# Ledger of designs, part 303: VHH binders against c4kar8

Target 1, 263 residues: c4kar8
Amino acid sequence: MAELSTPSPASPAPLDGGRGDELEKFTLRGARQILQLLQDLITHRGLITAHTGGGHSFMTAVLKVDEERGRVVLDPSPDPQANRRALAAPRLTCVTQLDGIRIQFPLVGLGEGQDKGRPALFAPLPAEMLRLQRREFYRLQVPLAHELSCLLKAEDLARKPVEVSARVIDIGAGGVAVVVPTGAAEFVIGGTLPACRLALPDGEPIELDLEVRNLNRQTQRNGTEQLRVGLRFAALPRAADTRIQRYIFKTERALNAKARGGL

## First folded at step 16 (VHH)

Design nd41 (framework vhh_7n9e_1)
Fold by ESMFold2-Fast, scan of step 16:
Structure nd41 (fold): chain B 263 residues (1-263), chain A 124 residues (1-124)
Amino acid sequence: as target 1 above (263 residues)
Amino acid sequence: DVQLVESGGGLVQAGGSLRLSCAASGFTFSSYAMYWGRQAPGKGREWVSGITSSGGSTAYASSVKGRFTISRDNAKNTLYLQMNNLKPEDTALYYCAREWPSYDEFLEEYFQHWGQGTQVTVSS
């Protein structure tokens, strides 16, 4: 009670989960490197998940970098509530990926205005950006054409078993991220979903126990909300691990071949 | 306006038990998963336990699994944490929360609707 304090003002220092020493080698602090990475996100039309706190985020993108004024211009959400959360937040934590590599950076001092007569969000350039160029953190963005799904075994609001077919949006060595309709089932962080079924191309669905690691209500660029669920593979059998890694490898090769053909 | 009020903390000897309560108001309690978190001296806030809106499923941090039990009474808009076999390492300010940030070692999200907390001190 005597320790109760008001929230501190936003700090420019990035959030690192208490692993600052381990992350230093992945942290970019050079102004030129930061500008180049932001331009790469613009060039590749990289979608950014901006975390505004309380399990909420919205999908945005860098529209431009204003080097003269030292700021980035972001695409606002068509949902006014998402923009209000962003403007009220002491800091945005922006997460994206480029070629499977996680990119993360803080934005402090978010404001709103107009760019070329259209609504825009503005923030000072970040002083640092995290680029996790490490194999263990790689996530394959699943192509929509693959229609990859995971049948989740969960409970509805009446404690009755329900099966939800969730679209897999990314996959890595340690788990998957899926999208479920808001209200379709109950999830709790740390909860186990037993005997879920991951449908990969070329074979029977893989039966897996999954642990809920992340829950995020994400406002999409069209203004709709979806629940994104991060799921960790619990006790992954060797045969299942081999099939998942084979899928990731083959899909990466196909995507890289298409990218090289385009350039 | 979301309000969460924790109670039930106190001083207890190692091996003892405490039951924490969290009284919720300002939202439809039965529609939200609820969480207990704690902050020990010199540490950041850490997740302890979670329970689905219906109470049908629960989850626990490995450090408390088997010793703590989370429960809820939706008719009373109250969340509970039964703590058994307490250890000095459990000394912390305990908070209830309507939502928990994504569990990601590279990402910390801000907390918007947490209570004031209730102090638990385990001696020995």
Scores: ipSAE 0.430, ipTM 0.779, lowest interface PAE 2.1, mean pLDDT 83

Design nd42 (framework vhh_7n9e_1)
Fold by ESMFold2-Fast, scan of step 16:
Structure nd42 (fold): chain B 263 residues (1-263), chain A 124 residues (1-124)
Amino acid sequence: as target 1 above (263 residues)
Amino acid sequence: DVQLVESGGGLVQAGGSLRLSCAASGFTFSSYAMYWGRQAPGKGREWVSGITSSGGSTAYASSVKGRFTISRDNAKNTLYLQMNNLKPEDTALYYCAREWPSYDELLEEYFQHWGQGTQVTVSS
């Protein structure tokens, strides 16, 4: 029943379509559940994309949970600018996944210091964490060994057509996320990229139209910056949809089997 | 310090036209994609249009496509929105933005570089 009033330009983006109320079913607020989930992220060496607002993010990880001080310790970026953006942000939105399940949580009151003589970022424990098990929120993290790519048709800074081979980092029923080097091409949110080609391991590349949904300059753990582009399948023939779904299912099964067989 | 100043709004009758301007300062305007968004009273922000840094490509919400035209003048650090055949449902506060928040409805982003807006009211 909570309605968001008109937000100011300086406030966090409102949730579209009142999804916040629906997400309550997936929201963890118990201190033990939150601590356990954070520990699971540490145990599985989960990489976290920390969104600092304004289309910027950096790759981090939870280094430890300091239960006595009620805080999390995060791996800072080797890029000082990424850390400055994070410290200046009123809120970090942390997004990760565990076994294909999207996990999201806010961090407020970020500070910097040292942990055991090494630079670290600190924040109070989140009051809530989202753990989303619905199919529409599922994103398969594409194994690096699969070398999935998508050939994008875009424009360069001189307004000339270019083709950019982008690495596919995740894939779901509705689209893909890809990574391109900063400056390789121009993108605009809402723009359509026609006749792109998604290369799957089995068979010819799938030709499809993609809509740009998200643009984010992500600082990697090595300090380099890449442009992360979220792309929606604008129109998908049933045969292409079937191939994509089979790839996701087959890869998920293989990853689950490997995880159960591992030590 | 990034500043965006919108102007050109006003009261207009249905079927009329308005041209909005956004004057940008404090950053290299020619290096950023730019956006127009709008917000009706008591509602969230709606994406309206976007333009690449060079002006080579544009995008529009389906509700305004064919009626609105986005353009930019990088020499003047100015973004424009030409609005034709205005409808009562176009009534909103119109903002220009250097960045548009993700369409990921789960992601709450801080709006760092948005202007104060210019009010457009379309009477029937």
Scores: ipSAE 0.592, ipTM 0.855, lowest interface PAE 1.3, mean pLDDT 85
Fold by OpenDDE, second read of step 17:
Structure nd42 (fold): chain B 263 residues (1-263), chain A 124 residues (1-124)
Amino acid sequence: as target 1 above (263 residues)
Amino acid sequence: DVQLVESGGGLVQAGGSLRLSCAASGFTFSSYAMYWGRQAPGKGREWVSGITSSGGSTAYASSVKGRFTISRDNAKNTLYLQMNNLKPEDTALYYCAREWPSYDELLEEYFQHWGQGTQVTVSS
């Protein structure tokens, strides 16, 4: 009776080995460091995008770190479907920013329950947290009061050209993230959006080409679904780059001044 | 459950052509952009092509641009990849996906919703 050795499920091939080594430098694995970073996220009320797979995500926050039980408590989505996806997912990928630094961490073993009589999601503490402290990964969260927008030239579901005014949620040297209403336009990763217009507070809109780098269907805290689109600046003119950098710098300075109680 | 089943791979000589198909089920196919990727032996996953939900817009990796054509039939819940002028460097496991991670975002999203792939081998 030859025991048919069930072939061990092929470990997903590591993404390009060279990037893995670079990421290790930014990976926190210490229990104390992880706890501190999670606590910092709580203190700063950091909004977290929780990716459930399939291009779906929802907005959440770390509500509590339960050190005694070795678990993190998350705010559930107001969308029951998002919560079901999260619970069904073998892994939840959490993405957030703290002080402009991108933070990413996996949660495995998600469950639902009650925290102080309120619905909550629970997961064991992450084994690792990625803190990408590189300039190239820096993204300024755009203050709502600035009302940055990007006019996107895209196609609708009927393949008709449409212009969509999208709110800019973050901006960096390399691109912007925008939010659009679901169904407003169609996007594909790797696609080019020509002759778009980025509106900055300091003058006329910047005309530029944008490349779609990521797409995420996001459920907001209010239960509204929107599409988050990550866009790369394609062939940004030097003058435009300077303006963008100036805006980022000025905004950062203002935010820091406010945080210090100066305004 | 989301299912993606690739087919149409095989052995072909350099300069030859293949047409891959991906049969989709378990979700509203017409509501999602779809993608082709490939993985060559000993290499990481590579993005090949994408198509919008309606099929109105397409994108291609520079390595396959002008040779490959992505298309879809939403009525049949099927994604296609026409591959022309195949080269030995196109040898890979080809798979279709409903989602694709950003190149710029280190989102190691698990791909639960990709197929098992179809092997394409291009002989010199």
Scores: ipSAE 0.754, ipTM 0.919, lowest interface PAE 0.5, mean pLDDT 87

Design nd43 (framework vhh_7n9e_1)
Fold by ESMFold2-Fast, scan of step 16:
Structure nd43 (fold): chain B 263 residues (1-263), chain A 124 residues (1-124)
Amino acid sequence: as target 1 above (263 residues)
Amino acid sequence: DVQLVESGGGLVQAGGSLRLSCAASGFTFSSYAMYWGRQAPGKGREWVSGITSSGGSTAYASSVKGRFTISRDNAKNTLYLQMNNLKPEDTALYYCAREWPSYDEYIEEYFQHWGQGTQVTVSS
């Protein structure tokens, strides 16, 4: 099914266009398909991480699709610096999820203005969108009410060992994304965090080694900045894998029941 | 604007050593993790090494672990890569970066902040 190679833990696959070519079969280019997907993101209130380069991103959402003018309207950041970075960027890479499926698309030619008297960001409709239907790319967005956490073992700015209780924001078969306050600990892409403790319901914390795969300084919708850390499971024990899968499936079923059973 | 200027490359025999430097300006160097990457002819960009903002932790690609050492001097806004026991396979254009592309997604914007690089050629 997939033409994607699995990256080595210590030697990532080349990122210089090989992935783009391999992802062609997951790329939507039809105008109607693109419009429908953007409308689905609005309907599901999908939060979008907009990458502006330099390891910076901000949280946004599609407010509307202006079909007459061929553009999307995005929610600006309350942080003026995040908006200035976005406007200065040659392009934004927007990443989100819909029903656990990863969606990614570029926006080029970002401008600012007003929509219905409120500040807004505008961009032409993307010519293409990636919709990755691979099981290994599935990520469950963790409900805030679950208070899922991972105790990270890292170093602070003074090179002292620290333990940081990080909130888990998404989880999949291959890893978790966590958020930490800026300055709580120092991270580097490719680094290993040994003997971290993932707290799941119904049992003892799971001890595992985590590899840092992504680092992103994210401006929240309330204007505060946080560091999002993407972490890959190294040598995941079978019992841990079973518990993680159970949590994911139970939470998906509960969320699907809410979405389908109620208004 | 962000500027990163790499230097120290050259021609060396297998088993030799080189020290690369990256002079950074236009941002608060001491607040960023820094990275070395490389691109060999006919190949994509490869992550080589990274170092935290404090210099307290480092990471290396398996292909260079034990041979290369990354370091930084925050007072001089300079990143270094000490390369020992060089192999022909290390032949590449070497770049420093304040951000590395995500391993889980292709983020083209990261490539826009790279310098022109410094060429390392290792003969057998």
Scores: ipSAE 0.453, ipTM 0.800, lowest interface PAE 2.2, mean pLDDT 82

Design nd44 (framework vhh_7n9e_1)
Fold by ESMFold2-Fast, scan of step 16:
Structure nd44 (fold): chain B 263 residues (1-263), chain A 124 residues (1-124)
Amino acid sequence: as target 1 above (263 residues)
Amino acid sequence: DVQLVESGGGLVQAGGSLRLSCAASGFTFSSYAMYWGRQAPGKGREWVSGITSSGGSTAYASSVKGRFTISRDNAKNTLYLQMNNLKPEDTALYYCAREWPSYDEYMEEYFQHWGQGTQVTVSS
């Protein structure tokens, strides 16, 4: 494609095309704004995916903001190996969501210790946080009760076709994130998975071509490891796009209505 | 423990060919997807190619598709990049990596590699 052959020369990208400089307008650097956003994550019990490098991440949460010492207190993983990777990492990239808005921030200088007699991870307050308010960055966290799945067509270690039913953990206008057991199939960033099948609650499964955009071995709260695969919709038919948008809208509306009516 | 050592770069004329190698040690090479990336003078890092752990599937940046071929030899713990019809724009330091940062916005700036790279210079 012509557009892919002439990307912005000022934008280094891990795959193709750069967007780093466009993200500047979504970046918070004020100390009070950062403290308030972290406190909002605590109040709403936001789960955080902390990326430690090596294609690894673990599920955590901000337990406390220590304003006097200028640091955050994080929930350690029950998996000691995940904690060791985090402590060895020069930087954690933390990703979470608040009311559909994607929030990202770095943590540098992670340490371990105790908070009120319990193991904890500590890091200096981040100097910046991103709040991404664009449609393509919006992700609906799929309710577990919906049991949304995507049948992936991939290859196993012997280069044989295999079909993997993957649980959809989030969905947006541009794609889905799914989780599969580690070793269920082989994936590579930039690779295409043809004729995959996305099952929505209403109607027949939607047949989609998907592109692998990210891969991450994620340690869950219970200490188990799963492969998280980020997938972009390719060649999405209008009817399929309409069904996906309808599902997102209906689910988002229902979740927001329950939140407003809650105690 | 993990080591990746790139080799095979050099000076070549436009239209020429080079074959890069990456020798891996300290991990089970056959269990990881592998990647080639590059960084041109005055530019950021660019993803070039990827290959699954079995070698059954590959992916390429549009700028190199049809000219470059990624391959691997799991018995030798070695990753290769065959570069044909080289252009001056391919001039860069080439790195191999056992992971590539997600370009899913939150990870665009985070790249891990274990080697120092091998320099490719394409003259006109």
Scores: ipSAE 0.485, ipTM 0.807, lowest interface PAE 1.7, mean pLDDT 82

Design nd45 (framework vhh_7n9e_1)
Fold by ESMFold2-Fast, scan of step 16:
Structure nd45 (fold): chain B 263 residues (1-263), chain A 124 residues (1-124)
Amino acid sequence: as target 1 above (263 residues)
Amino acid sequence: DVQLVESGGGLVQAGGSLRLSCAASGFTFSSYAMYWGRQAPGKGREWVSGITSSGGSTAYASSVKGRFTISRDNAKNTLYLQMNNLKPEDTALYYCAREWPSYDEYVEEYFQHWGQGTQVTVSS
């Protein structure tokens, strides 16, 4: 049995660049596996965050896989600046999830063109895709109807304490991703946000310490820019961990039941 | 055109100190969080420290906490790393950066705004 060294990326681990080797076992390099996974993203209408470097990203989707030409067709951003950054980038890092399983892949050699008479972005098929099947890497996409929020304690640009109510977009055993309006507060990767409050539908907000793990300026499908902040649970009381896990499992069940209900 | 130029590295004995500088140009320095990273021979890049755009908050890797201090001078567009009580394990090429790859990104991120680095060698 293959053992990943501790700590994992979803655990209370120090930040370092050596973690990539631990995840090699989850890297898909077979052409048929890559094609099937990309097709699954189309079938499930999976939204993709494409990172263009410099802390910038935009929301896209795979529109089509062209097996004969060995390329993917992506939905361009309505923001021309986001598309210009993408085309100028030597590489896009694409991040998505499928049924809570995190998927990452690089795209190199992005170009512009048309698909069915509409603007589109094209790239060669990725040579690799990362598919994390372990529960510790699972992220539940939070339904918009749940209006899940986390009250963050941070500092503004003038070094004054500020409380920001951030929308939770995904949640897992190890942390949450939130969206913050640009300029609302300052964040730094590796920084700790003490005494934040996570609001779950059932019960009082959970008070917890969060560590900033990623920061991305994301251009949404409507062309607006927001700051996406990835936050790790620095320490969780047993009761808080239990409530978060119950929320995740209950929501998974409800989403699964809706999927069985049909179109 | 974003430019980052590191300086201040050198050879120092264990227990010694060095101060690294990073001169930034081509962007509004005061609007960005800044980072120091390092890469030892035969190893991957390691996050060392970060500082918010205003300088109000800092973060450090556990391996350097209490020994290193990150700071910035927004009027001079310069980032600093004060390194005290240096250890042989601190031997590496040190880089400043305008962004740090997400810890949760398990595929190589494109490093648009990283400097060329300054070498720090700590002898025993």
Scores: ipSAE 0.561, ipTM 0.841, lowest interface PAE 1.5, mean pLDDT 83
Fold by OpenDDE, second read of step 17:
Structure nd45 (fold): chain B 263 residues (1-263), chain A 124 residues (1-124)
Amino acid sequence: as target 1 above (263 residues)
Amino acid sequence: DVQLVESGGGLVQAGGSLRLSCAASGFTFSSYAMYWGRQAPGKGREWVSGITSSGGSTAYASSVKGRFTISRDNAKNTLYLQMNNLKPEDTALYYCAREWPSYDEYVEEYFQHWGQGTQVTVSS
């Protein structure tokens, strides 16, 4: 009876040792820290982008942390197809921001059920959460009242030049994230969008080249589908950089003042 | 189920050419941007090229720009990579993907839809 030694699953090749080390310092693995961070997300009503794979995602939120059962409760998508994708995925990648700090965590073992008579998604508590507390990763969530926009020069599905006015949802020193209606234009990761115009509240639009860094098809809570496009500033003039930084600082100060009850 | 099947790899001498193909099924091919990546022995995954859903716009890694050409035939549900002036450094497993993780080095997005790959070996 030859014991068929089940080949030990090949340990994923160590990612280049240096980058892994940098991420470890930002990785929370303590149960208490994880619980606290999840609770903070609940308290702040943080919207979470849940990636289901295949370039698909949906907007969700942590509704509850069940410490007794060791599980997190998520708001399901209004799109049944998104929920099916989530349940079929071996892993859900959740991405959000809290106070401008990017937070990322995996959920494994998703199930569906009911919480207090409402449909919900359930998963075991994440084993780890990434909290990227670096200025370089900082993204200011743009207040809706600012109506920040970026005019994108792209191509439509017919390969015709099109200008799309996209709402800016977050901005940092290195780029912006925008949302566009699905089908408004075509994008490819690594592609360049030349001579775009970023509209800031403080003056004339900034003309700049943008590089597409990420694409996510998102179903919103209202059931509307949109494309989130992450864009890097390809070549930012110094004057433009200064204006962007000024806007970020001014906005942060205003938001903080409001949070403190000063406005 | 999404399926991607790469072909066209092989052994070639430096300066030679290959044309890779990726047959796509299980999804509306014409609705997705498509990508080529590669993985050299002992190295991580590397982005090589991307093309929009309509094929109107393309992007290339600096290492392959001017040598490689990505194209697609939506009627055939097929993605192509023409590789010219191949170098030993181009030796890798080449695979096509329907999605690509962000270039943010610190964000690991899990993508499920890539092929098994086709081996390209460039001899000196």
Scores: ipSAE 0.713, ipTM 0.902, lowest interface PAE 0.6, mean pLDDT 87

Design nd46 (framework vhh_7n9e_1)
Fold by ESMFold2-Fast, scan of step 16:
Structure nd46 (fold): chain B 263 residues (1-263), chain A 124 residues (1-124)
Amino acid sequence: as target 1 above (263 residues)
Amino acid sequence: DVQLVESGGGLVQAGGSLRLSCAASGFTFSSYAMYWGRQAPGKGREWVSGITSSGGSTAYASSVKGRFTISRDNAKNTLYLQMNNLKPEDTALYYCAREWPSYDEYFEEYFQHWGQGTQVTVSS
């Protein structure tokens, strides 16, 4: 028999919205709810990963919601190639996070032009937005100040062992997403990276095996490309799982306290 | 233009073997990890196997592990899948890809496929 696959919480890839009623209960279709969520993304200056298909994405943000014209205005990439891929795509799948909750929505009919004399991308308001409140899909955006890193053990183009210190950009119960410079090491979907070391602020690095679940070439807001790697934790010991959950909890509390303090 | 041309499929009896080939052109083959996927009647697209650009590391779906072997010849710009101990459940259209966005997701979203695939039919 074929083994069933489960969604990886470490994957930055879009979730399949056609996966029956499982995701339907997390889908927002009310116009007021959609507008409020988009405004929340503007208020929090939330960065959005826009997937254009084929493992390509770019970083964008919602600049404004034009209710009069029924459209959203997006920050274009400084990389013209990323913008060309976006405009050629039949659909963008936008993925972001607000208060640790994964938010995903489609944009169809993307166009380009100017908003008040500045380059902009435009799309009709999405008819639906997915807001995942399940623990397995919860992702903490790692504060840059924490300098959270994972030492990956991989191979280079010459099949030689290489150690890469990768920056952890988000973390959940089931895995991490890391950023690696393009060409630093080779990765393959489904491959195992043995004896990697996840450095948390409190205590010694956690040694663990990681499984590659997702690879995405991401165009940064400065126009450079980096490889985003989604990694699943393989068989975490209870002590390691407890430390990771404690880090997530403590960091959320600190971020919530900062937000309530007005900054 | 990117082109991927799959071949080597056919009709085989359960327990038999086939070797699939994928001839690549229009890009620097040696710079890309390569993948085999399949689509059976009544199922979505399924990731089968992957190999790094150097060929140093491989990965397999649990359903084929131990029976299938992925390999590549960068000098010939060719990807291979050696399929042993074939089962009726392996009946599918097989195709190669230079990118697989996530193997634990089943996408309708614009998965780019440059080749037509090669049909494998396993009879009992």
Scores: ipSAE 0.451, ipTM 0.799, lowest interface PAE 2.2, mean pLDDT 82

Design nd47 (framework vhh_7n9e_1)
Fold by ESMFold2-Fast, scan of step 16:
Structure nd47 (fold): chain B 263 residues (1-263), chain A 124 residues (1-124)
Amino acid sequence: as target 1 above (263 residues)
Amino acid sequence: DVQLVESGGGLVQAGGSLRLSCAASGFTFSSYAMYWGRQAPGKGREWVSGITSSGGSTAYASSVKGRFTISRDNAKNTLYLQMNNLKPEDTALYYCAREWPSYDEYLDEYFQHWGQGTQVTVSS
């Protein structure tokens, strides 16, 4: 019996982390479109977070598209353990952004070898890529120059209260992603971090409750490990929502102006 | 070579109790947050509960809050779920996990470090 299964309305996490019917309209399957998008990632030097499962990921990039062999060439991690996890994984979920639009694609059948004498990872071209242009999926990549931070209130391994200043790496209507050193505090998906403080450039820090939605141990390009924490705005006052949306809009507009020569 | 083995399921009447166990091996259990999930017949996987690596903080789905208690014994590499005041709607295959999939990773339904599960059936 086929049933319309929906998550409980009060569930903190969606049951379906995979492809939904509504995501089909954002799915690219044309070979030319896939090749062009991968080439755009190369041109813009887009950093890719490759999720290897087990709550692990590493930072990579597309080095080239080998159209003759039908494969992508990826930059391996300087951490040998990250590369071993990637090679052992049956599937990588690759996540990146291009002009604030989230791009996500699977890679299956990862192998290792050399490209022009240097170590490289290889995978067949993906059969599909998601290009999520919905408002709720939009994430602004936060410019490093903004030094955007969120003061997280959590507990350490000794179960003592701790405050961690976390760098905000992306922000959207529904939440932020931050990075913290591994071991700085304890997090659990579904947990609430009360009275955190989000520092936007204009005005006082915004006090808000954050819900932990994802956790990932991310190996950076320099080989160091950081914990990436995805945080949902649990309760967002109207004024705070307006300030966040205004920051996103102004920053995006400024980035577009810089790209066009500072207009 | 990660393994998770669940046990403790069974048939119980509404209002009854069960305690589930998950035996973990192949990784440093004390370094990972752990989770319980469930899947009812014909439905998707539902997050039920989570616990930090130290056991200091826990989280629960609203549907089970106040009735279920997650705990862990890091010396024994074992995760527990104490289920009280069970309801027919709690009937599902229960499994433990070292990771919970990101809500925004829509192309990846692969759960690398999940156990085989233990069946819980609640009659009324």
Scores: ipSAE 0.538, ipTM 0.829, lowest interface PAE 1.6, mean pLDDT 82

